# Miniprotein binders against a2bj90, part 44

Target 1, 235 residues: a2bj90
Amino acid sequence: MSRSARRKTSALNTVLRVVEVFASIQGEGPFTGTYSVFVRLAGCNLRCPFCDTRYAWSLEAGKPLGVEELVEEIARYEPSLVVITGGEPLLQRHPLNSLVEGLESLGLRVQLETNGILPAPARDEQLWRVYHVVSPKDVPVRVPGAKLHPSWVDYARATGRAWFKFLVANEQHVREVAEYVAKLGIPRSRVYIMPLTPEKLDMKELLELHSRIASLAVKWRLNFSPRLHLLVQLP
Key: E = the ipSAE of ESMFold2; O = the ipSAE of OpenDDE; V2 = 0.75 times the mean of E and O plus 0.25 times the DockQ between their complexes.

## First folded at step 6 (miniprotein)

Design m4 (at its last look DockQ between E and O 0.78; V2 from the best seeds 0.00; counts 0 for: pae E 1.53 > 1.5)
Fold by ESMFold2-Fast, scan of step 6:
Structure m4 (fold): chain B 235 residues (1-235), chain A 107 residues (1-107)
Amino acid sequence: as target 1 above (235 residues)
Amino acid sequence: DDIRFLWRLAEIYYRAARRAEAKGDYEKALYYYQLALELALESQDPNLVQRVVEQLLRVAERIAEKKGDYETAIKAYTLAAEALLKVGDEERARELLKKARELEEKA
């Protein structure tokens, strides 16, 4: 009891701005199909034209929530995976490390989704020990201001805990991804291509985009990420 | 490698661009029009290229310029001109690049 009260007081000094917390199935990347709790943090350092989560762009979109309270809320879902996304979660790096520490103390598996503009975790960060799906926005989708921080490649080699997930719309995009990852020395086994799906597609359109990009993944010997939640109509 | 599938994918992004345009999200609309153009050019569909060019001109002339959004208008004219160059319509492309430059001089 007293320890909980002390942690709440401490957590108020490590506050996260949180847009939403919800249970769903991870629809993307290496953990596709996993029962997950999603924690969407507010704030983003990009303004991607195709962004579907523009409501999370501002830090003001997030409610201030103490790390201890957030850990307790997440734990109630009993998830197989905690997905921390946003916005760009690394904008709130200090309290994010505290959140990760709390989640790991409960034995929960944590995955961070990041645009990779900010540096990869250092060895002294709690974030060093969790999984990262890095979604570069410089190639092939060419978002202004996006540039992958080179430390992510070193982090992936050192830990084996980072994958690179690229939005693609056509074969030229896949070619650019293949050239990009080869130049950076990223092994194809850590590379996912994922269809760029606009809002309000019907099921036939979603399947056509998925089928095309999956076929290109086979052709180019890359991994394929669906957007499974869209196909099964989950958040 | 079925050209017909590429045409369907081009139509998906084209319809997405029109939905964004209808909502006043011109940045998203231009992005999806560009993807539609890339797929239309790959599928050798000149009719879809012309339809996208007409929508880009509509965005530039009737919405972006009228609202004083010269940045969006310049992007739309430039994208339309690039598409026209790729289908060999150098004269129309030159005219649109001239319009973009005139707007840059006002910005």
Scores: ipSAE 0.608, ipTM 0.821, lowest interface PAE 1.7, mean pLDDT 88
Fold by ESMFold2, look of step 7:
Structure m4 (fold): chain B 235 residues (1-235), chain A 107 residues (1-107)
Amino acid sequence: as target 1 above (235 residues)
Amino acid sequence: DDIRFLWRLAEIYYRAARRAEAKGDYEKALYYYQLALELALESQDPNLVQRVVEQLLRVAERIAEKKGDYETAIKAYTLAAEALLKVGDEERARELLKKARELEEKA
């Protein structure tokens, strides 16, 4: 390899392919409302028909960015939470652990968003110590190739740092979620249902969908997740 | 649980499917038409079910022709046929099952 190619190859474990970095609020799940910096990593192991971030599916959509440089950029926002999302961030697991190490060194709180197909963190990974919101895509939305890795349930039990969030459109979906989490032994306190919201809805449509799913959450005694960023028109 | 509320929710997904179809995003359109159909069935309005079925099948046919994804199209025809049976349109349901069998021959 040339010296340029060798340096790029040698830096692979310290480089992430990043689609975007931006400040906003966390609009979903247990940390809803928190001032956050989002780091969207490139690459996904699913092709969900309802995905609203298709531009992040390919690893080539991301620009290579050194972990140290990324930590510095994130820190300048002074976030209350760093949300690592994507595509599927765990496709870049090794350099992701380096990013988490850097963020933790600065005392920054980190949350990962994952579809849960790849295994939960091992005890010796930096990712073991961060929070995770796991969004399975095998129930109720039944995306081909999606299967929640069983280690996520064990991880949630061992650490208390994982929650499970499900997209739903109707009561049959909620029933399927309830059956699914009961079979896996996931307690209701760790489960969120969230409205499956198409793009370009007006406020009335957004509120109606949120109202329906929130009502079902109460009926089924599950936690409700809004998509708050859509309601307040933030990225 | 209000039937009128179910109609409004079905309309939300129906309109979203129409927007996706207009942009040529047939997989997203098909998915949203399927969601609209599920809500239409929950509402027990057979006219709404039939209107959604018509749109769902149009998109499914395009997926089969443009992408060669006959398996997805077969599933859509079968789902639509089951919905039509629930609202009493046995003639059309049989037609759709015949179309699904024809696509299985190609797959």
Scores: ipSAE 0.632, ipTM 0.828, lowest interface PAE 1.5, mean pLDDT 89
Fold by OpenDDE base, look of step 7:
Structure m4 (fold): chain B 235 residues (1-235), chain A 107 residues (1-107)
Amino acid sequence: as target 1 above (235 residues)
Amino acid sequence: DDIRFLWRLAEIYYRAARRAEAKGDYEKALYYYQLALELALESQDPNLVQRVVEQLLRVAERIAEKKGDYETAIKAYTLAAEALLKVGDEERARELLKKARELEEKA
C-alpha cells in the first residue's frame, strides 16, 4: 500500500463533520442534569417525522473539523460529560473512535447518543469504553427503516454501559415498550421512556405531557427521562 | 377528569399536526394525527375519536388530491377506519377501507 493511500485513510479517520458544539445541561436519560458539552455530528440514516434536528440530516450540514482541534475545543469548556449526538454519530464511526480516544486521554467522560440501527461497538473500538444511550425508532414510533441492531442488547449485558431511551406519547406506546424490552431481554432498569414532544409547545402543554408520561413510567415500572432542557429553556 | 386530561394531550398533537399540515409536511402531520387519535381512543370518548378522525380524513383527501401521495392517504384512511372500528362505527369504517382500496388501485 502506497504512502499516499495510508495518508488518505489516516486523514479520513481524523476529520468529523460537525454541525455544532455547545455547552449545556444533559436534559435526557441517565445523565440528566449533568453539565455537558454537546457535539452534534452531521448525517442521519433515518428521516423521523418528529425529528427536531432535521438540519443535521445531511452530511453537508456539518463543517469538517479535525479530531485534535475538536478535542481542544471541547476541553476548554471543562465539561463533566461530553455528549456525542447528531443525526446518527455512528455514520462517522472511524473518526469518532479517534475523538473518543482523545477525550478519554484527557479523563473526560463520554456519552454517545445513537438510534441503534448500526452495530454496537466491538471490544477493540474506543467506543466500547464509553456510555451509550440507544434510542430505538422501531418501537413504539415505527420509523421506516428503523430496526434495533441485536448487538446493542449484547453490549448492554456485557458492559452495563448502555441504556435504551424510547419516545412515547400514550399508554399503548408504554405497553409496546414494556413488551419489546421483555422480548429482547433488556433489563427494565436500563429502559427509559421519554415524552415525544412536538415543536413549539407552551410550558403548560410540555408539563402536562411530562406529567402523563412520568405517571405511566411509574405504573409500568420503567425509568422516566424528561426533556429537561426544554423545561428549563436551555439548548 | 381523566378524559379531559387525555383530550388536552390529544389536542397537543392535533395542533402540531395542523402546524405541520400548514407547512406542507404531510408525513409529520399524519404522524401527529395518529398520536392524537391514539390518545382519543385511550380516552374512550367516541366524540373525541370522531373529531380526530374527521381531521385525519380531510388531510387524507387533501394529500390524495393535491400531492398524489396515495401511500400516505391510504395510511390515513386505514388508521381512521381502525379507530372507528374500536368505537363501534363499523359502517363508516367499511367506507374508509373502501376508499383506501380504491387508492391502492391508483398507486
Scores: ipSAE 0.796, ipTM 0.897, lowest interface PAE 0.6, mean pLDDT 92
ESMFold2 (binder alone), look of step 7: mean pLDDT 81; pTM 0.782

Design m5
Fold by ESMFold2-Fast, scan of step 6:
Structure m5 (fold): chain B 235 residues (1-235), chain A 110 residues (1-110)
Amino acid sequence: as target 1 above (235 residues)
Amino acid sequence: SDEEDIRFLWRLAEIYYRAARRLEEKGDLEKALYYYQLALELALESQDPNLVQRVVEQLLRVAERIAEKKGDYETAIKAYTLAAEALLKVGDEERARELLKKARELEEKA
């Protein structure tokens, strides 16, 4: 193929549909409290009824940005962590691998947030080398079509770079999570339970929910993820 | 392919070069120096001597500013040495000799 045609093909593989880029504090998961830049990619393969980011569901919601432009924009924030989220970022897997390579070359720590429906990274992908927080939606919240791909358990075991974060509303949900991770052989040390927050809660209700779910985490010997950004009113 | 890998490295070098320039404009000289060093390494692997020379110029300017601000001559010595090695690899022996001479002069100034 000519260099011009190869350049056009490469450009398609290095263009991401990006909804937003912003600095905040990572409010969830194993890196809670870290100064981060969030890169929200467009497109999602689920339609979760509790989704806070419905505006990102369509690929059309994203502006096409080249990997080089995006890396430069992220670097300007001087983050301790780059959080790549969405929608479902693995829908844009090919250009995402290029983005990850660029960010890692700058010495930036990268975390991917994924629903885990699409396969885990292969060893020859740049994504193999970064951190992943997998948020299954098949248990306990039972979103239609949301089956966790089994390769994520193998990836977590092989690399130590994946954690599993579950939305829970009550103790029955926590029981279901405990049974689910036991059946899959996921160590409890890599499991987080996080409050399933309804669309509107006042601050008192939000704190009470966090307290209840945290208490259940202690009882069931699981890790607890807050939604810290909601508690401190950050994006 | 080797050619496709070279083009990717070249683009990545340009990204780091521009990011380093933005950091320099903000006054974050230490991060700018680090990003210029990454850009230089990638520019060398991309086999673009013009990009190597552009990166060397900015890298040296930032290293000199750090040395002046903090009296950190070791940073300047390392930058001159790194830049000289890069220039030798792209065939600019004359400028490389000048930078190595400056590095030795700074070492004597210990």
Scores: ipSAE 0.000, ipTM 0.105, lowest interface PAE 20.2, mean pLDDT 83

Design n1
Fold by ESMFold2-Fast, scan of step 6:
Structure n1 (fold): chain B 235 residues (1-235), chain A 101 residues (1-101)
Amino acid sequence: as target 1 above (235 residues)
Amino acid sequence: SEEDREFLRRLAKIYQRAAERLFEKGKYEKAIYYLQLAIELSEELGDKELEAQSYYLIAEILFQQGKKEEAREALEKALKIAEELGNEELVKKIKELLEEI
């Protein structure tokens, strides 16, 4: 192969398919309220019935962007947190590790949002060193094919850099989550329950649903995640 | 408690109203999913009226999608409950839609 052909092949490990990059406030999970840049990667290995980002399901929905160019774009926002989401970011695992390396070199804090079907990072990956919010879709929301990879529990125990965020609609869901995390040995301190919100709720309905799920979090001694961006009408 | 039960009943109705709005926007799969959550809440409460109404709404969406066999199954579940409750208005609506399948 020529140098040009080899360069093109090498670039595949430094190119990501990106749907959108935007600044907002992290509305969910352990970093709620943080000024963040969101990087939505294309492609997903699930087809959740409640999914509000169906436009990101296909890899072809994303523009090919070089890691160096994406790092520069993110840095211009001067964020307190970089949130890598999508689809399923781990579908683009190899160039994602390169992106994380670039972001870490600038001292930026990185959080991945993942469905947890694909394995957790190995110790020699750049991804080992960043934060992960794992959103299982097998319990309680019962999405077909959505089994949490057991390595995520091992990763959480080894690093303290993973939290588990569960969509819940009612107390039976919270009970199922409590049983699930107890069986897997996930500490309650690493568990968030979050209201499963239909897109067409008015503000009173949103507040009422948030209030109920928050009350259940107190009752069951779990952490509560709001969907703050919905309440303050940010992306 | 009765206060908790009343809130769960309101929550199930929130999911039904959201599903109706999603149905109007052509978001059929999402609407059905939230109606299934309303059914789970209604079963927990023993609220057979709300359960029957939710199955009827699922059937309307499935019918609109052209999924006539699935719509018929949902209507048959709604009909059984509506007849047990003596809800003549709901029974009439269910039978009218069954005749179009």
Scores: ipSAE 0.155, ipTM 0.624, lowest interface PAE 5.9, mean pLDDT 88

Design n3 (at its last look DockQ between E and O 0.91; V2 from the best seeds 0.65)
Fold by ESMFold2, look of step 7:
Structure n3 (fold): chain B 235 residues (1-235), chain A 84 residues (1-84)
Amino acid sequence: as target 1 above (235 residues)
Amino acid sequence: SPEDVIEDIRFTLRLVQIYTRAAERAAKKGNLEKAAYYLELALELMEEAAELARRIGHEELERLIREIIETIERTIKAIREYRE
């Protein structure tokens, strides 16, 4: 088939199941405060009790969108950052690599959010070149089946493009995180602790949790991640 | 100082309230797994508070905290047995 026909056929076969696309501020991790477009992919390989995006757990929650159409939609927002999240985005790895290729061709900066169960990108994947915030769910929150794949530590060391973010509720959790990252050889500069915030907290409660976890971050010499979008009441 | 430890206990108890209220909301929605999870977090914080009280020798406060711990433990057990 001609180049034009191959292009049309490829577009029809490159589809992502997408729950939502929206503009907001990245509220967590190293890019906190950045004007972003969020792409929430359907499907998750975990059922965390504390999950606040349970509506993205099933693949059936997503609508099929062609990658080229999605790139055009994202570009119209003129984002400073494209955040790919979910569920677990790596469940749709093949079309996700196509999306990343399209976004990079437009010069758009991409960050992936992942629970780290599936392996880190290989060098020949488009995902190799994007930023990753890896949120392990085995320690300290102990979600069943949530083992971090060891390739993420190797990837972080090789590329400098991965950070590790941990939900914590108390000092014992922070101690467990510190022990875990030391065992894996993850430098503290790449580690964030973030408050485990239940839904529907009032502002006083939100600030109390943030204050406690931030104080622990200082005490333990770890980076602190807010949930800034909750503090400023954005999606 | 003992005064600093008492303030840390007060702060910890406010966080317990946050998680126990969250557990109540989850239970009202029928999400017993989330409710139990938040009660486990509250329990961890209460145990932290009990240890702080023990460290400064405040026996009456430690006793009161451990009574609350027992109540939370019974609630978690009841939730888990109901789900089974």
Scores: ipSAE 0.691, ipTM 0.881, lowest interface PAE 1.3, mean pLDDT 91
Fold by OpenDDE base, look of step 7:
Structure n3 (fold): chain B 235 residues (1-235), chain A 84 residues (1-84)
Amino acid sequence: as target 1 above (235 residues)
Amino acid sequence: SPEDVIEDIRFTLRLVQIYTRAAERAAKKGNLEKAAYYLELALELMEEAAELARRIGHEELERLIREIIETIERTIKAIREYRE
């Protein structure tokens, strides 16, 4: 293999397609309320009808950014957490491992948001060390092509660094989640239910929906994830 | 109590309004897939409301909810047939 081919493969592993980088509060999951830098990566392997970030579905929607440049940009915000999200971040797994390495070298904590279709990190990946919030789309919302990869359950058990966040609209969805996590042997303490929020809800509707789903979370003994950023009108 | 069930029905019907309005907004944007999806969610909520009405013996309310269910089902079917 020529030196030129190795340089081209090394260069491909150091560039991410990034839609946006911004500072805000983590509005969802176990890190809700944390001052975070969000890195929204381009490309998704799903087409969820309810997706609020459909502009990130194409890889071409992202700009190519070098990992080093991106690490420097993130570091300037002095974040308490770096949240890697997007369409599906694991579509860019190789440069994403390089990004994580760079961020961890600065002592930054990293959380990945994933739909869980792609395999969980292997032990030799930098991604193995970070936090993961897995958002399955097979249950209860049944997005075509969505299936949780079994390795995420194994990863969660092995590391304790994974949580599962499910979109729900009603009690039937919460029941389906409860049955699903029981069947997979996912501890309830690692399960979050989150309101399925349509676009352009008013604040009253948004609060009513949150209230209903939060009550169901208590009833079903599951964790509740707000959409805090929507409630407080942050990005 | 029956009163608690009525409150649950009220909440459920408010959610139906949320999702049907979301379906309407999706349809107006030409996103029939999203419209159908939110109508399906509304349908599930209406079925929940009908079952709650049945449990408290409110036959008229159950009947009215089921008539709306049938209309939503026909609308979803029409959207699917239009996409094919």
Scores: ipSAE 0.445, ipTM 0.789, lowest interface PAE 1.1, mean pLDDT 92
Fold by ESMFold2-Fast, scan of step 6:
Structure n3 (fold): chain B 235 residues (1-235), chain A 84 residues (1-84)
Amino acid sequence: as target 1 above (235 residues)
Amino acid sequence: SPEDVIEDIRFTLRLVQIYTRAAERAAKKGNLEKAAYYLELALELMEEAAELARRIGHEELERLIREIIETIERTIKAIREYRE
């Protein structure tokens, strides 16, 4: 039997562990400002000190949900963008490909948010066809166990469907990002820097961090990602 | 101008305070790893402020650098005391 036929038959019992599904505005990255449905998958292969979604770290935090049921729930929101995030969504790669197939069959635009530790999609995966925002955690934020898989650079070059979004707190971090992307051959046009915002900041503090990182983005000729949802107090 | 650099240093000091306060909040919740992480970010910002002051070579800015260091050190001490 062909690989394609085998993939179709193996997807029949697909289940995802889902933490939450909710509508909001995409606050980050190249699609900032887009009306979106967020699908947070359970499980993560990192334990970032600054993580604000620790409730999704365990795979057991997710409730089992069939792909078809999840597609139907997402479709009811009539979103301009479906954001699949986590945890680390690629930990559930096989059922995730089936979810993407279902969403694309409805003409929905899909964006995956990933830490980039696991390999980029292969050409025969449904995931090859959707947008990816890769947030490396090795540079500059130095999370233990985090190393960007080199296939993400090849994927970005081959498809034009990947961007790299880096959390930064200061100019030294921006310098490290600039050196990192230059070494890997990532064009600056695909690079976003985003303020590293601790929880429980007031509006003045949020604006000060945003202002500093935006200024550095101009200085270093990189794209800037806000955390817009925090500024407007959305999930 | 020296005045512009002084304003840049003051702004950097405000960013230092953001991360040191975040570290204190994390420590109070028993999250010592998070507290240590935010303190490291604050120290990196302090190093940037020190470099700006060194570039001007002014006595008042050397005192400002020492004030920044003392502030961070006091915060670290307070966090360690809260471990109790």
Scores: ipSAE 0.698, ipTM 0.853, lowest interface PAE 1.0, mean pLDDT 87
ESMFold2 (binder alone), look of step 7: mean pLDDT 86; pTM 0.838

Design n4 (at its last look DockQ between E and O 0.83; V2 from the best seeds 0.68)
Fold by ESMFold2, look of step 7:
Structure n4 (fold): chain B 235 residues (1-235), chain A 110 residues (1-110)
Amino acid sequence: as target 1 above (235 residues)
Amino acid sequence: SDEELAEDVEFLLRLAEIYFRAAERALKKGDYEKALYYIELAAELLEEAARLAQQSNNPELMKKVAELLRKAAELQAEIARKIGDYERAEKLLEEAKRLLEEAEELAKKS
C-alpha cells in the first residue's frame, strides 16, 4: 500500500486519542504494587461527581497517537504491567484492540480499567486475553446512566480475567455492594471494596478511611483495595 | 453498651466531617455536583449518628450531632443558592429544613 493509503487505514484502525502516558505503580485492585505504565485514553460515557480525572472526559482532551509509536513508547519503560485507563477506554474499542495486539506481541502484560457499561470483550477480540478491573458505578455510588453490562459476569466466569471493584464510604455501602454482587452471581473472591477518598485529604484522614474500609472488608469477607498511590504520593 | 455506642457516634462524626470538608472545598471551586454528592454522604452519616446518639441517651453527643446537622443544613442551603436548577435547589432546601428540624429535636433531648 502507498504511504497515503496506509495513513488512511491507520487513522481508522491504529490511532488512539491519548491524554497521558506515564510510569507509576498500580495502586488499586488485584495488581496493587506493580510497576506499571499507564495509558490514559480520552473520552468517558459518565460524569461521576467524585471523578479524579475529569480532564479525560472529552475526546478532545486526547492527542492522536499512532498505535505503533505508542507501543514503542510504552516498551521503553520496561513495565511489568501496562494499565489502560481513561475516561472510559472502551469508547475507543477498535484501535484499543490494535494497541493490545502490539503490546502482547512484545510479551507485555495488560490490564484494562473500565466502568463496565459497554460489553465485555468477544472471543475474537485481542481484549479477550487481557485482565480487566471492572468498576460499576450504579452501586453504591449511584451515578446516573451507569449500569453494568451483564456480559462482564459471563466473561469473568468464562475467562477468570475480570474482577469487580466498588467505591464505598461506610458500612451501608458495603452492604449494598454485597447484595448487588450476590444478585448478579459475582463470587466474593472477585470483589474488591475501595475507600471513596476525596482529594486533598491529609495522611491521618487517608489512613482512617483505609483502616475503616479494610476492617469492613474483613467483616463482610470481601477483598480490600487500597488507593496505594495516594498513600505514597505517586500519580 | 453506652460506651460502644459513643465510640460509634464519634467515628461517624469524624467520617461525616471528612465528607463535609470535601463538599465545602468543591463548592469553593464551583464544582456543584461534587459538592452535592459529598454533602449528601455527610448528611447520611450524621443521621445515623443521630440515631445512635439517641439510643445512648448521651446529652453531649446529641448536642454535638445537632450542631453538625445544623452546619450540614447551612451548607445545603448555600449549595442550593448556586446550583442554578430551580427544582434541584428547592428539593435541597427542603432537605436542609428537614435536617434543621432534626437538629432541633436532638437539641431538645440533650
Scores: ipSAE 0.641, ipTM 0.829, lowest interface PAE 1.5, mean pLDDT 90
Fold by OpenDDE base, look of step 7:
Structure n4 (fold): chain B 235 residues (1-235), chain A 110 residues (1-110)
Amino acid sequence: as target 1 above (235 residues)
Amino acid sequence: SDEELAEDVEFLLRLAEIYFRAAERALKKGDYEKALYYIELAAELLEEAARLAQQSNNPELMKKVAELLRKAAELQAEIARKIGDYERAEKLLEEAKRLLEEAEELAKKS
């Protein structure tokens, strides 16, 4: 490969399209309550009807940021966790590995949010070392084009650094999740159910929905994920 | 117990109403995919409520469920028309009519 081709490949691996960077509390999954910096990446391979971050669907919605600059920006918040989210972060896999390398070099813990359509990290990727919350969109919510990549099950078994977070609205959805995870051999201890919340719920409605899904989580012996940020009115 | 079943039905009805209102808001914004998704979810909750209401042998609860299923079917039909699925819209309106007749029969038993 020519020096020019190496420079072009290095430059492509050092820039992320970022929608927003902000500090908040992780509201969801195994790290709920953790003071976190959120990095919302641009671009998504899905068009979920219930998506609350539709503004991140286009790659063009993100600004190009250098990995080094982004690491410095994140570090200024002194986060207990860096949450990489967006549309689908794994659409930017190459520069994302560089970002993870930079963050880990500072001793920062990293959690990725992904829809699980793209392959899990390989052992040679920096992403192999981080925590992953996989949010399948095939079950129970049946988003068109959603299919969990089987490598995430293998990654979860190999590393213990993956959890699966499912959106649910009723007991039938919880049943479908229970059957799905049993079929795939996902340990129940790694499964979270989370209420499917529409936009502009009042606090009473939001609490009632949380209460029902939490009760179903207990009944079905699954973990419950709140949407804590909505309950406490944080970003 | 029949009381626990009644409470579960009432809860599902309130939950269905949340998604119903979300569907209406989406429809008003011209977000037909979101509207359809949330109204279908409301209908699924109401179908669960209908099964539980039937198990409780409570005609009043069965009537309330049938009335909400009718409203859900009517809204689904409106969304179906907006997306050009006229055949589905007609079937949903026929279902809404059946649910109205069922609610009227239940009202005679309550």
Scores: ipSAE 0.626, ipTM 0.832, lowest interface PAE 0.9, mean pLDDT 92
Fold by ESMFold2-Fast, scan of step 6:
Structure n4 (fold): chain B 235 residues (1-235), chain A 110 residues (1-110)
Amino acid sequence: as target 1 above (235 residues)
Amino acid sequence: SDEELAEDVEFLLRLAEIYFRAAERALKKGDYEKALYYIELAAELLEEAARLAQQSNNPELMKKVAELLRKAAELQAEIARKIGDYERAEKLLEEAKRLLEEAEELAKKS
C-alpha cells in the first residue's frame, strides 16, 4: 500500500473507546480554573482502592468513537483546554496520538492525565507536544503494580511539559513524596500535592482536607492542587 | 506551645473522623477494599494525633484519641470478618488488636 493509502486507512480506522465527554472547569493541577472539555477514555491498568471512576476500568465501558467525530464534538464546546483522562488513556496510545494531532490542527491546547506506568512520549509522537499531569500511584498511595516509568522524569526535563501530582492524606505521605521526587531528580517546582477526598464529604469536611494539605504544601515548599470542581459542585 | 499542640491534635482528630466515616460508608456498601484503605488512613492520622497528645501531656486529648483508636480497631475487625479471605482477615485482626492495645495504653496515660 502507498503512503497516501496507508495514511487514509489509518485515519479512517482510528477508534477510541470513550466513556464520557463533558464541559467543566479543570479543578486540579497547574491549569486549575480553566474552562475545559473532559474526554474520559475507557480502560485502566490499575485497580486503586480509592478510585471514584471504577465505571471506566473496563475497555468495554467505552463507546467506540472515530477520532474525526470526537475532534468535531470537542471543538463544538470551544474549550480553552482539552483534558484527556480515563482510566489510563495511554492504554489507547495509537489512536490517542491521532486524536492529539486532530486537536492540535485546530489550535486546541491538550492536557493528558496519566498514572505514569506506561512510558512517556517519544519525540516522534504527537503526544510529545502536549501537557502531561502524571499522577504516580506507587508513592505515597502504594497501589500494587503502579511503578512510575523513569522516562517521565527525562520527558519533564527535556520538554517542561510534565507535572507530577500526588494524592496525600497526611504529613507522612508528604514526606514520602518529598523523598521520592528528590531521589528521582524531579524539580519541586513541578510537584503538586492534592488532598485525597472520599466521596460524600460535606463542604466543611472538604475544606478541612484542603486546608490541611495546603498548609503542608507551604511547610514542605511544594505546589498545592485543590479539587476545585468539588468545592464549587461541578462534575 | 501546649495550646498550639492541642489545636493540632483536635484538627488531626477531625481529619481522622472524615476517613473513619468514609470507611464506614464503604463497608455498608460492601466495598471492603475501599473500607480497609480509608480505615488505614484514619489509623495513621490517629497515630500522629496520639504522638502530639502525649507530647502536650493533655489527658483530655489523649482520651479523645484513645476513643477514636478503639473505634478504628473495631471497624477494622469488622472489615476483616467481611473479607472472607482467612489469611488476610487474620492479619487484619492482629492489626486491629495492636490499635486497641495502643488505645488502652494511651487511655492509661490520661
Scores: ipSAE 0.506, ipTM 0.801, lowest interface PAE 2.6, mean pLDDT 88
ESMFold2 (binder alone), look of step 7: mean pLDDT 88; pTM 0.880

